VHH binders against 5'-methylthioadenosine/S-adenosylhomocysteine nucleosidase (mtnN). Designs and how they scored, part 26

Target 1, 252 residues: 5'-methylthioadenosine/S-adenosylhomocysteine nucleosidase (mtnN), of Buchnera aphidicola subsp. Baizongia pistaciae (q89aq7)
Amino acid sequence: MKKEIKKNYRIGIIAALQQEVQILFNKLKNYKINKISNITFYIGNIHNIHVVLAKSGVGKVFSGITCALLLQKYKVKFIINIGSAGSLNKNLKPGSIIIPTNVCYHDVNLTAFGYSIGQIKNCPKTFLSNTLMLKLTEKYLFENKIKYQKKLMISGDIFIDTCEKKSLLKKRFPKAIAVDMEAAAIAHVCYQFNIPILIIKSISDSSDINAADNFKYFINLASKNSSLVTINVLQTLFKNTKNILFDNNNRC
Key: E = the ipSAE of ESMFold2; O = the ipSAE of OpenDDE; V2 = 0.75 times the mean of E and O plus 0.25 times the DockQ between their complexes.

## First folded at step 15 (VHH; framework vhh_enristomig)

Design x1 (from w1 with Y106T; at its last fold request DockQ between E and O 0.78; V2 from the best seeds 0.77)
Fold by OpenDDE, fold request of step 17:
Formats: C-alpha cells, structure tokens, sequence
Structure x1 (fold): chain B 252 residues (1-252), chain A 122 residues (1-122)
C-alpha cells in the first residue's frame, strides 16, 4: 500500500492518568490546553504531526466521553490508547509491553440473554485493534528486538487488587493477558464510530494484593514504556493514515 | 541473553536470617529496576521488593521492616537480606528485572530464574 502524508490529519492519543500522558506532553510543541469537565486535552504537534493528547480520567465513562470528544470535536482519524495495565499472565511483570489484539469488558454479563461473558448487546464479543496499526507497531518492536505480547485485554470499572478477583477474571477470560479500566470503553466508542484503534500498554502491577503499591511505584516505568513505543511508531502510523482508514473500513 | 541466578536459600528457624543473592548478566544491570518475588507452595507468585536504578526501595507490606533489598552494580548482583523470618516466608524466591525502553536494550521479560528455596521451620 502506498504511503501518503497528509498534514491535515489529526491523531488522538488517550490515557487515564497524568503520569501516563506526561512523557508525550513533554514532546508536544505549540500546544494548547483545553479542559472539559475533568478531562484535559493537549492540542499540539509531535514530530510535526498534529496530535490531540487526552487525559481522560479513570474508568469507562471518562474514557468513553474522552474518546467520543476526540472523534467528534477534534475529528481525529485514529486513536491510540496508552498507559498502564495489570498483569494476568505470569510472564508479564511491571515494565512489560503489550499491544492487545482485542479487548472486551470483564464487568459486563448478559449471558442470561444468550450473550458471551463480557459482550454488550448488539456488539461483537470483543472489540478489535486495527490490524494494520498492529502490524506497523509489531514491525517496529521486532526491528528493535523489543519483546511484547499481543492477546486479549479486558477492562472494567474495578481495580484488581486481590488474588480472588484475579483468579475469577482468569477463569472467565482465560485468554486475557492484562486488565485495565479504560481500553474496552475506548475501543467500544471507536467501534461505534468506525474509527481505528491501537492499544499500547505496559504492565504496572500483578493484579494481586500488592497491586496498589506496585501501581504507585511502577506507574512511571509503565508510562514511559508505553509512551516511548507510541512516540517511536507515531510517524509510521501517521504516514499510513489513509491505509489504516482503508483497512479499518474493510475490517480484514 | 538475560540471565538471573538466585542463591542463598536454605533452611532456617523462625526468627532467623538469610541473605539471598541474584547474579545478573545479559543486560546493563545498573539501568534497571530489580525486584524479588516469591512463590509459596500452592500459591501464586507474589512481589516482595523492588529497588530502582537510583537506589530507592519499596516492599510488600508482609515483609516491610524485616527484609532489605540492595544492589551492587559493580558486581551485577541483587541482594535480599531477610530477618525475623516467619513460617509464611517459606517459598521459592525469584529475582526479576523490569524492562525500561529508554535503556535502548533488548529485553526478555519472559525470563525467570530457577529461584532459590527458603524454608522457615522449627
């Protein structure tokens, strides 16, 4: 596919916490700040790419609203969700990098009506990351010999900080490798508006009794890793905006 | 290739002390956060302690005040000084590094050493 650079394209990057957006914020040039309620938008340029960086706040509703605003108010072409996640895999520890292939809710249950666990009515079982965006990101990671995992991620408005909670999630979602509180909501909004999404996360904790302490201590490292991956692939993604949109529309 | 080799485990009576070591190779040790984990029989692996590249430390509540994590960058070695050991401290202890993309290095986060067994019993 032919690469096309259009400077009029705007990219949306979204994370929940200040720590998670800070590194990207530091890279922004000629920026303006816009606050809507408790949501902060940083409008500027990274590598001469028009970017709207958004600090959404924690949880499904904040992240969903933020994403919708990025799409409708700021007219971004695609979304990159960054930040931290809890590990559901023994091989993923703080600092590990993941780029989920798909995401779903873990706090949704409409099984009484014949839906799969985590599935919203009239929605797919999981929301997919854009295939081309993933491939481009994987190429970067591969070329730089950076290990990562790409599997299912799950999201919900529950901070996982006990072994019991973790075990339950693993039982219900045996393929899930990580858990957060925002990604599924963002992906859901992207799905509704037919917008490509890429998720780049780094692990901050092990979703157990020490999760809160680990999160506080490792959030900067996790934020750094997810942000740096994002920064390093941003130009490539931008150059392929048209192809990404085409890929998303064909959903193949 | 990342290598982490734990040592220093053994049997000790309650109230006793042990010092664990982790010999690291295959990466720039001084640039990484390092942690100790442990896994008791029939339980999930749990985080015990971390030390940053700058030397700041943090501990699980269960070991706070009893365990001390330290590092010798010249020797590429991580340590865990354990004191006032309890039966519930019985576990295989593992050393772990935390990847930092800013290091510019490749990283194998899937790697876990064999660990060293600590048994606390009368």
Amino acid sequence: as target 1 above (252 residues)
Amino acid sequence: EVQLLESGGGEVQPGGSLRLSCAASGFTFSSYYMSWYRQAPGKQREWVSVITSGGSTNYAESVKGRFTISRDNAKNTLYLQMSSLRAEDTAVYYCASHYDLSSGETYDYDYWGQGTLVTVKP
Scores: ipSAE 0.860, ipTM 0.926, lowest interface PAE 0.5, mean pLDDT 94
Fold by ESMFold2, look of step 16:
Structure x1 (fold): chain B 252 residues (1-252), chain A 122 residues (1-122)
Amino acid sequence: as target 1 above (252 residues)
Amino acid sequence: EVQLLESGGGEVQPGGSLRLSCAASGFTFSSYYMSWYRQAPGKQREWVSVITSGGSTNYAESVKGRFTISRDNAKNTLYLQMSSLRAEDTAVYYCASHYDLSSGETYDYDYWGQGTLVTVKP
């Protein structure tokens, strides 16, 4: 008798830009390509895990649409958001790895109606990353002595490139260590559909006057780091599920 | 284990030149993007310039055309050639590495040395 694992898992991986998906795309096997508007879906396998990799485009609307399509059209069971982020923390330089525990919007303000800054009506103050996937990711990073940060990340439809914008965000969200333009929207969609999310980012800039130039030169490094962490998390996930049998009738 | 030793700072008149060096050890220098940062009194540390592992360079707008970053991978040394120095360039200058997971190596890439002080006299 042998323990056999069925290939029942489907994971959606979302990033905004081609640079952010390219390494994972290069790892895909037996893939198909579907394009809907400005959104590209690559459906295939990485390490025997069924993956739908999506290039969403930048910002909340593109990433929200992409996530909803992954959940409803491709019936994905987990979402991983990868890519780059700007730093809000002096200890995070380009290349640093961020595994946020939670995310929220920075460009939502319903405080006039009694909500917290960044909070959408009838939603939690922050959207949580999945605890089990965080544990799996942390185990990999710890065993390989890879430094990372876990704290809050914030999202909005603004590329943060001035000291004034950065300072305002740090005042309003003192626990935030990084900022992007997609993660909170993706997490919001996952919240609505009760789908677990994991967010893996790497720093490409410091959200200051040099941010656009730093982004140009560090986007490939940040994309490489977030992608390689993701690939190793997928490999660890596959190994952990190899010992579970769902159907043991293999003789006919 | 990790060492980043900045040197070459000093006092200089406006319009003058200095060449900074950073001797690196405890990691495979050639595998990483390297940067110079600076910190003026009372201000936060800010990025100045980067050189990639492949030798491509970029600069903060405030120093573009005046500063040149370079590296000697055989000597594990990062350089910053500074020209046309101005009063606002007065700061402690630091070198730093940028983490690259593909290197297969771990070390304290958040390490900061003592830096080297550059003072441009009024």
Scores: ipSAE 0.694, ipTM 0.867, lowest interface PAE 1.3, mean pLDDT 88
ESMFold2, look of step 15: ipSAE 0.649; ipTM 0.849
ESMFold2 (binder alone), look of step 15: mean pLDDT 81; pTM 0.814
OpenDDE, look of step 15: ipSAE 0.858; ipTM 0.933
ESMFold2 (binder alone), look of step 16: mean pLDDT 81; pTM 0.816
OpenDDE, look of step 16: ipSAE 0.847; ipTM 0.930
ESMFold2, fold request of step 17: ipSAE 0.667, 0.667, 0.648; ipTM 0.858, 0.859, 0.847
ESMFold2 (binder alone), fold request of step 17: mean pLDDT 80, 81, 81; pTM 0.813, 0.815, 0.812
OpenDDE, fold request of step 17: ipSAE 0.852, 0.857; ipTM 0.927, 0.928

Design x2 (from w1 with Y106V; at its last look DockQ between E and O 0.86; V2 from the best seeds 0.79)
Fold by ESMFold2, look of step 15:
Structure x2 (fold): chain B 252 residues (1-252), chain A 122 residues (1-122)
Amino acid sequence: as target 1 above (252 residues)
Amino acid sequence: EVQLLESGGGEVQPGGSLRLSCAASGFTFSSYYMSWYRQAPGKQREWVSVITSGGSTNYAESVKGRFTISRDNAKNTLYLQMSSLRAEDTAVYYCASHYDLSSGEVYDYDYWGQGTLVTVKP
């Protein structure tokens, strides 16, 4: 019965770049590859869990389109966003693990209409990561003595690579520890469709003048770390299905 | 128990050279990306250079062409050869490892040593 529930357990995994999906792709069994425009979908199994792994492209629009396709075309029941992020916190060097509790945009400002900085109309101030998935991830990390940070992450269609941009973001979002270009858009889509999301990132740069060079040389390390955490979360999820309820897709 | 012991700092004139060393212990040194960082008085710690586990190197733009990072995996030692030193290079220099989950090791990858002070005289 337990195994039957997991047979129809569809998980969408999204990252922007090939480096960010490659390790998960290498773990896929019995896979197929579908391409829609510049978006690549890899459909297969990791630890006997049915996954649809997507390489979305960079930024809010690509990641939002990819997430919507995962939900509507592939009928995914929860989303994991992985990949790299820039640090906004002095204690986070490249390789560090980030499991955001919530995300919001940093390039949205509707305060003239009474909304909080980063808040989209008809949306909460921040989009929340699923608490059960967070606890499951933290269980894995704690049991293996892997250090991580949780807190706010912010997203926008800007690669943060100057002291001025970094300082402005830290002033506007003092609780934010990291920045990327995809997570808030993916979480926004998940919010609209009432689909749980988990975000697993690793630091590739410090969002400063050296960020582009750091990214170039640390992207493989960051991708490895976020991917390996994700693989182990999937294994933990497979072993602990009583804590997460997902729809069985044996119906029309 | 992790240790990173930086040494080789000192006072130099502008245009001078220094070689920094970092003796590492308590983890499998060869498995990890290693970096040098520096912290000037009143400033945030900043990245200077990285050498990957495979030996590829990169540098902050401010030091490119003047600094050379290297490693000796048999001696568990990281090096930074600094040349053409400038006043803005004055800082405490630290070495650091970058966590790599694939190593399978549990260690304090957030460890910071005391660093080694480099002072470039005005």
Scores: ipSAE 0.676, ipTM 0.863, lowest interface PAE 1.4, mean pLDDT 88
Fold by OpenDDE, look of step 15:
Structure x2 (fold): chain B 252 residues (1-252), chain A 122 residues (1-122)
Amino acid sequence: as target 1 above (252 residues)
Amino acid sequence: EVQLLESGGGEVQPGGSLRLSCAASGFTFSSYYMSWYRQAPGKQREWVSVITSGGSTNYAESVKGRFTISRDNAKNTLYLQMSSLRAEDTAVYYCASHYDLSSGEVYDYDYWGQGTLVTVKP
């Protein structure tokens, strides 16, 4: 990629809900809005950085389509998935920050064919976040003394709102710290197109019988936290994108 | 240093009432969402109620209509008024804060206080 092109490349930021994109939208300048099949794209600038912000909708299919469009239509160079997640860890309360190292599906099962639970055919067991982007984000969090966790997150088209569902997930994925409905699909698309991904989430609920009630009242907080982290690291990520290697290891 | 100190627990008969308090220090209390949690013997900790920085409240279904969460920002204190108590309300009750990045504060949101024991028995 030419140096000039590197300076003007676009970043894709994707979240499912309006609450999750609203804060970034408010920071967007000189923007245009495009809608494609109930997916909203906000094309503009944040801190003189070209950004395509996308409200995908909920679930794997919407998020997957959205990500593919960001990559193919808008030619973004890396993806940041933001928004809320349910907690699978007792130490993660609503508002807590997570930057997952990797993500996989929890509602995929091809074990009959010898695959691990959550693993798609001809794909790795988990999809990896970009190492450099993670490190840059961690540096920010560290410098600002913001606590966070970076471990496995899992995704599926199931809202986790019972203890039974939660327990099952914890049993199947004991290393998972959070659950959402989009991240794995986004990461999967990124993997297919060999595009780096960063995931920045904040906890919105406890993934139990109270999950829905929690979500209603914590979604704004979670959205805020996720968005502010993203805004604060955006310049750093942009400046250091030239150092981002399309690492085949992201396919592990 | 962040501190949350729960108080007000005790033994009460079914149908009785208790008022719990949580004294907060070490952070700007008014900027944070605050919740009550509880943990019964042999069970996992569960969310009970939340009050936002703006004063909006929500409750677990199991306590709706019986419990009332409130806050006094001037006193840095969170309250839980419990009425019509039931045996199943027996638990250690904890207050918790929820981190808000916009506060600009360094905050240990993983902190848990010692809790206060509520026992509902005949």
Scores: ipSAE 0.861, ipTM 0.934, lowest interface PAE 0.5, mean pLDDT 93
ESMFold2 (binder alone), look of step 15: mean pLDDT 82; pTM 0.827

Design x3 (from w1 with S56D; at its last look DockQ between E and O 0.34; V2 from the best seeds 0.00; counts 0 for: pae O 10.5 > 2)
Fold by ESMFold2, look of step 15:
Parts: C-alpha cells; structure tokens; sequence
Structure x3 (fold): chain B 252 residues (1-252), chain A 122 residues (1-122)
C-alpha cells in the first residue's frame, strides 16, 4: 500500500492560531483565501508544491472539522500538523523541536469497555505518523545538525497549566513528552480516511503554573521553529519526489 | 564551542540582593531568547525568567516583582538582578539559550554550564 509523492499533490497544513501559520502564509505564492465558518484556508504554492494552509482554531473539534474539509473539499493527499506544544519532559525547553512518532488522546477513557486509556473504540491505541515522511524529516534535521525528539505526544481539550494536571498525565502516559490540543484529532481524521500525516511541533511552555505566560512569550519562537522545519521538508519533497514512497502506516 | 559561564552567586541574608551574570560565547548571542533556570538541592531544574531577542521579559510567578532579567548584546552577557531574596531562592542558577532555527547556525543549545550557587541563609 505504497503511494508515490507527486509534485501536483495537494498538501494540507493545519495549525490552530495565526501565529502558527503566519510564516507559511508569508511563503505562499499565487494564493487564494477562503473562509468556511471560522476556519481560514489559504490555497497556493510553497516551493512549487500545491499547499492548502489552514488556520483551524483551537481544540479537537475545530481541528477535526478543518482536517475533514482539507481531505474532502480540497482533496488534500497528505496532512502536516504544525504549531506549539507544552512539554511533559523536564529537559525540553521552549524552542525544542518535536516530530512525534505517534499521538493519542489524553482526555478519552473507555477503559470500562476494555480499551486502553486514550483509545477510541475501533481505533488503534495510538495514531502513527507516516514513517516515510518522518524519515524524510529526520534526514533534513540530521543533515542540518538540528536536535529533535521523536516520541509520543498526547492531545486533549485542556490547556495544561498546573503541576497536578501535568503529573496526572505523566502517570497515565509515561512515554509522552509533550501535550497539545489538536494533533490526535487531526491524526484520528487522517486514520479514518487513510491519509498520511506528519506532525511537527515546537515547545512553547512547560505545562505548569507558568504555562500561560510562557505560551504568550514563546509562541512566536515555537511557531517559527515548527514552520521553518516544515518549509524545509517541503523543499526536500520538491527535490526528491521520485525517490519517496508512502506506506499506509496511519492504520498502525 | 558553546560556553555559558555563570557568576555572581554567594551567601546573603533574607531580604538581600545579588546580581548574577552569564558570559556567553560560541554562538550569536543577540539572536536568541535567553533564560535563567535554577535547581535547588534534590529538585529538578526549573525555569525562572526569559528575555527575548527583542528584549521582552517574563518571569516565573515565584520571582515576579523581585527579579529582573536583562542582557547586554554588545558584551554577550545575560544578567539576573535578584532582590528581596528568600530561603526558597537557594539554588544553583544556570543560564540557557532557546533554539531559533532561523539563525541558520548550529550550536549546542542544550549546553549547561556549572552554574552559580546562591545561598540564602535561614
């Protein structure tokens, strides 16, 4: 179930906030703007790759709707989720780059029915990032000596801003290094539609009592880092498209 | 090679003041957000304050109003002016940079120096 990446594929790029999309928007060429409800779509090209850039709004519902529209209305073939995340790992300071291998919800509990914490009925325990795009991203990062982490990230409709909430999440998800409010929902939609996803985040806060203040002052740095990694991954796609094959890994 | 050299620590009475310095080298200091962190005995390192590349500042709630972060980009030096010191402020203090991919340069942004010890006597 391998797929070729072609230059004419539309790539959907989703982030929740204007700060998180602004750098990519500044790189768009020959673009159009379309609004559906409170969701803004920018349709254009970055490095001659067809891109639909979306500002979704915060949280699982906005991100899920945005992803579904990218797949069905705009016929996007690949999704990249970018933006910021809170750290659950004591050594991940603001600006750190994360490309999660997998994501799951932290605010889903169907354990009464025999599922794992965070697992939705009829879904895997975690949603996987596309392995070929992860490998491509790692190649770029390694060649440019950019440090990053590639572990579990968790998502829920809660901004984590206390030591108590952070500690609970670390107990329930000991492998998780970061938390956001969008990635698992986007990955979940991609899973349902068999669409590859790549997730590129940068740390904006430590998910503690200072998280809201850190977010305010680090959001632009985190957005810059996640966006610039994304731009360079797109550039690599343009130069190497005939050598890259996608597997159907979103079902694992 | 990246170097961060913290200095200015020492013993003080409660309510006292200290000024910490961090001499930075091996990277383009002015391009990066810089922070102070601290680590009390037996505890994890925690964030204290940040100053952005543009000079905007922010502080942990526990030190707000008592500590002032500043930078001198011409001297590649980060400062922390501490006042109204409390026993809870006793820790080794470290400076750190925050990676900014737009700089286009590599350096070890996870580097930690020896730190400088601040002891507030009971």
Amino acid sequence: as target 1 above (252 residues)
Amino acid sequence: EVQLLESGGGEVQPGGSLRLSCAASGFTFSSYYMSWYRQAPGKQREWVSVITSGGDTNYAESVKGRFTISRDNAKNTLYLQMSSLRAEDTAVYYCASHYDLSSGEYYDYDYWGQGTLVTVKP
Scores: ipSAE 0.600, ipTM 0.830, lowest interface PAE 1.7, mean pLDDT 88
Fold by OpenDDE, look of step 15:
Structure x3 (fold): chain B 252 residues (1-252), chain A 122 residues (1-122)
Amino acid sequence: as target 1 above (252 residues)
Amino acid sequence: EVQLLESGGGEVQPGGSLRLSCAASGFTFSSYYMSWYRQAPGKQREWVSVITSGGDTNYAESVKGRFTISRDNAKNTLYLQMSSLRAEDTAVYYCASHYDLSSGEYYDYDYWGQGTLVTVKP
């Protein structure tokens, strides 16, 4: 069943780190700041678009709580997860853009009960990004000649900083192109509340022995790239569409 | 054709200084973040320093305070000033470009130059 959403609906934007939200914050007008249990919410407008920007903190629990608050407290109708990710693909380098089609946990294992690796009980194998939003994002990227990849991303409460860890992930999830610590949790919450999600990430590191250092070096680049795409996608959405149609089946 | 050409390497004594250069061509240099990498014998290539298109810089912990990255966009050249060199700085040094959204372009690291050898020994 499709749902029509008015242009003036609130969009939630979630990132884990201050660097990842800072650029969007700088673009906010008429903003208010709320803090809830170490989570910071920035409520305002970006180019006359109602936005609640949230700095969640790192990991599944913080991102999950943040997303739930965005949905229940702030009544956002759409979630965008932005920020950085580690590369699982040699063709993805620092600054590269990814817009995952789907996301799942890499640190969940209920195989003993017949589930696929990464699959939560009574959930799909992977959580899906909204198809319409992906297409709109792709259109923007294409028109602006911005290279990107759209495939599976995986998430877990593990920072990937060794070749061994990376190899294991690649073995378990051969189609995964990137890894982070938040996206799957956010998508999971969206799934539970029937809210569409878009994920826009940029690569910060290569998920190897140099990951920690590289992350520190490239987090600004990743944050910048992710944020700029996000800002421009928002413009595209509100400029070119009267209404946004979401299909419940495309949410996850 | 995209080209990156490193130069300035050589042999130097501990405590000495060297200045590396990377001449870039075939792409909009000013729109890209640029980095230096190095690879010691038998070791993996490691990141050394980065400079953004805006001129912001960052360094690996091992080189902080000793190395300075800079760029001249008019000359399409990246620099690495190295001081207080140590034996462990011995490596082939490479320059590389990073994806920048402003250009919408991506540079494949496979196209980076041949590198320049820096040897620090008494």
Scores: ipSAE 0.000, ipTM 0.241, lowest interface PAE 10.5, mean pLDDT 88
ESMFold2 (binder alone), look of step 15: mean pLDDT 82; pTM 0.826

Design x4 (from w1 with T52S; at its last look DockQ between E and O 0.77; V2 from the best seeds 0.77)
Fold by ESMFold2, look of step 15:
Structure x4 (fold): chain B 252 residues (1-252), chain A 122 residues (1-122)
Amino acid sequence: as target 1 above (252 residues)
Amino acid sequence: EVQLLESGGGEVQPGGSLRLSCAASGFTFSSYYMSWYRQAPGKQREWVSVISSGGSTNYAESVKGRFTISRDNAKNTLYLQMSSLRAEDTAVYYCASHYDLSSGEYYDYDYWGQGTLVTVKP
């Protein structure tokens, strides 16, 4: 079912680390802070859009729990996952923008039962990003001449930091251009609850022997880029819902 | 129009030194993180070193202690001082910028120049 996006939609924005949420947190107006266990929720407004911003912690379990709480406790209707990713593609250097069309796990192997590598039983091979939000994001990026990649991203509870691990993933998932530790779990939760998701990442490292140092050095740049794209997507969403409201008002 | 013009490469004996330069134009050089990359024959391009707009640096483990990155923002120039060179350092060296959307400026972040060849004799 296609859903119209309205200015009073509550949007959930989720990232693993403080650096990845800080810029959006600085943009929140009239906010409240709730903490559940080690998960922090910031409830407020960005560009007059109702937002619940969440710092989840690293990995599939933390991000899955956080996403479920956003959906069930805070009743958000759309999820945006932001943050950093490692590159699997030689043309993606730190700062590069990724808006995946789809995501899947790289650390799930049920092939002994006839499933594809990365596929969970009773789930599709990959989880899809929302088409409308992808189109809005691509419009912003295209009009501002910002280069980006929109292919497959893969997720698992492994920080990829060797050529051997990177090469294995590229063989198993030849369409994958980037890797992270959260996106597939968040998308999986959204799939189960039929909630649209958009994923906006920026590269922090090349998933090689230098990956940990690059991550530490570039995390703030990657976080800034993913946050700024997200802020512009929210701004575009607000303008589009405002235009829809004026058009409806002109119809008697 | 973005341009990155690398220079200073050449042939050198093992243990020798070279200084690479990268003249940048077509964007506000001082606003961006800048890196050196290298590509050995038959291999993929790899990151070597980075310097932030504020001058903080980082290096690949393979070059720590031997290479020094620096920048001159008044001249729009990036440098790589290379010492204690080894055969494994033989490569074409490139400079590059990193995306930073906070600058308010958009340019070809993925531009690559011709590079400059460094050959360390066996």
Scores: ipSAE 0.727, ipTM 0.892, lowest interface PAE 1.1, mean pLDDT 89
Fold by OpenDDE, look of step 15:
Structure x4 (fold): chain B 252 residues (1-252), chain A 122 residues (1-122)
Amino acid sequence: as target 1 above (252 residues)
Amino acid sequence: EVQLLESGGGEVQPGGSLRLSCAASGFTFSSYYMSWYRQAPGKQREWVSVISSGGSTNYAESVKGRFTISRDNAKNTLYLQMSSLRAEDTAVYYCASHYDLSSGEYYDYDYWGQGTLVTVKP
C-alpha cells in the first residue's frame, strides 16, 4: 500500500548532538525554538522547506522520545536521521558518507524466543530506509561525484571503543558497515507510526581503542558532511518530486 | 586519480628515530584532513595520527609524545616524525585523507597506498 504526501509537509530532522544539528540550524529561517525536557526543537524553513530540526541527546531513549514528538506533536511526515557513526568497515574512514539501507539494534537479544539477534518482538529483523528517498539521495551523490556506501547500520546504547567490542559486532552483524547509538530507535519509532525514514551519516571514528579520540576530533567533519548532504537532498526532493510516496512494505 | 605514496620506512633500533613522508596527488591536498595509519603483522590497521588543513593535530595514546605529524601543503606532502621507537611500533605505515564535502571535488575514500615498512629491532 502506498500513500501520497503533499509537498507542503513538515520534515523532521533529528540528530543527537549540538555539533550535528548546528549547521542545519544556521540555515534555518524564521525559526522558533521549543524545548521539551532536555530535547530542543528548532522549527523553521530551509530553502522554503518546512523543517523541524531536533537535538535529541544520545542514546535510544532520547532519540525515540524525540522522534515520537516530531511525529505526534509536530506532525512531520518524513524523518531524516543525521550525524556521526563509527566505522565497521575498513574502507570507511572519518568523513566518509553512508546512507544505510536498513538498520537494527545490536544490543537487543530475544534469541531465547526464536528471534534473530537484534530483533524486537513483533518487529522485522531490520528497519528499512525509504527506497524512494534513498534513490533520490543516491542521484544527488552521484551527480555531485560524492563517494558513499549504503548497507546495514547497527545501533545500541554502547559506545564502541575497543577492538573486542568491535569484533563482537562484526561477528554478529557481518554485513554492518557502521554503528551508532540512535538510528535504530528512530527507525523503530518510524516503523510504529508508519512514517518513512532516511538516514544520512558520516563516519567519526573507527570503533576501536582510538574511537573516543577520533570522535572528539572528527565530530565536526562528520557533522558537516552529513549536514551538507542533507541540505542538498532536501532541495533535490522538492525540486524533482510532486509528492512523496510511502510504502508500507518498508516494514521488513 | 588519487595517489598516496609513502616513503621513509626502514630498520631502526629501539629508541631510534625515523621520518616518514607521504606524497599526495589527484586531489586538493590542502583541503583535507590527513592521517597516518599503521598495520602490524597479524593485527588490524590502526589510526596513529591526524592533522587538519589548519594544522591541528591529534595522536593515538600509544604514540603521544613520541610521534609528530606535520604537513607541507605547498609540496602536497604529509610527514610523520617518529622518535623513541619501540618494537611495538613495527608495522606498515599508511597515509590517508579524510573527505570534506566542502571541498567540492570527487574523492575516492577507499584508496590506500602501498605503505612503508618500519621495523624496530635490536
Scores: ipSAE 0.805, ipTM 0.906, lowest interface PAE 0.6, mean pLDDT 93
ESMFold2 (binder alone), look of step 15: mean pLDDT 81; pTM 0.816

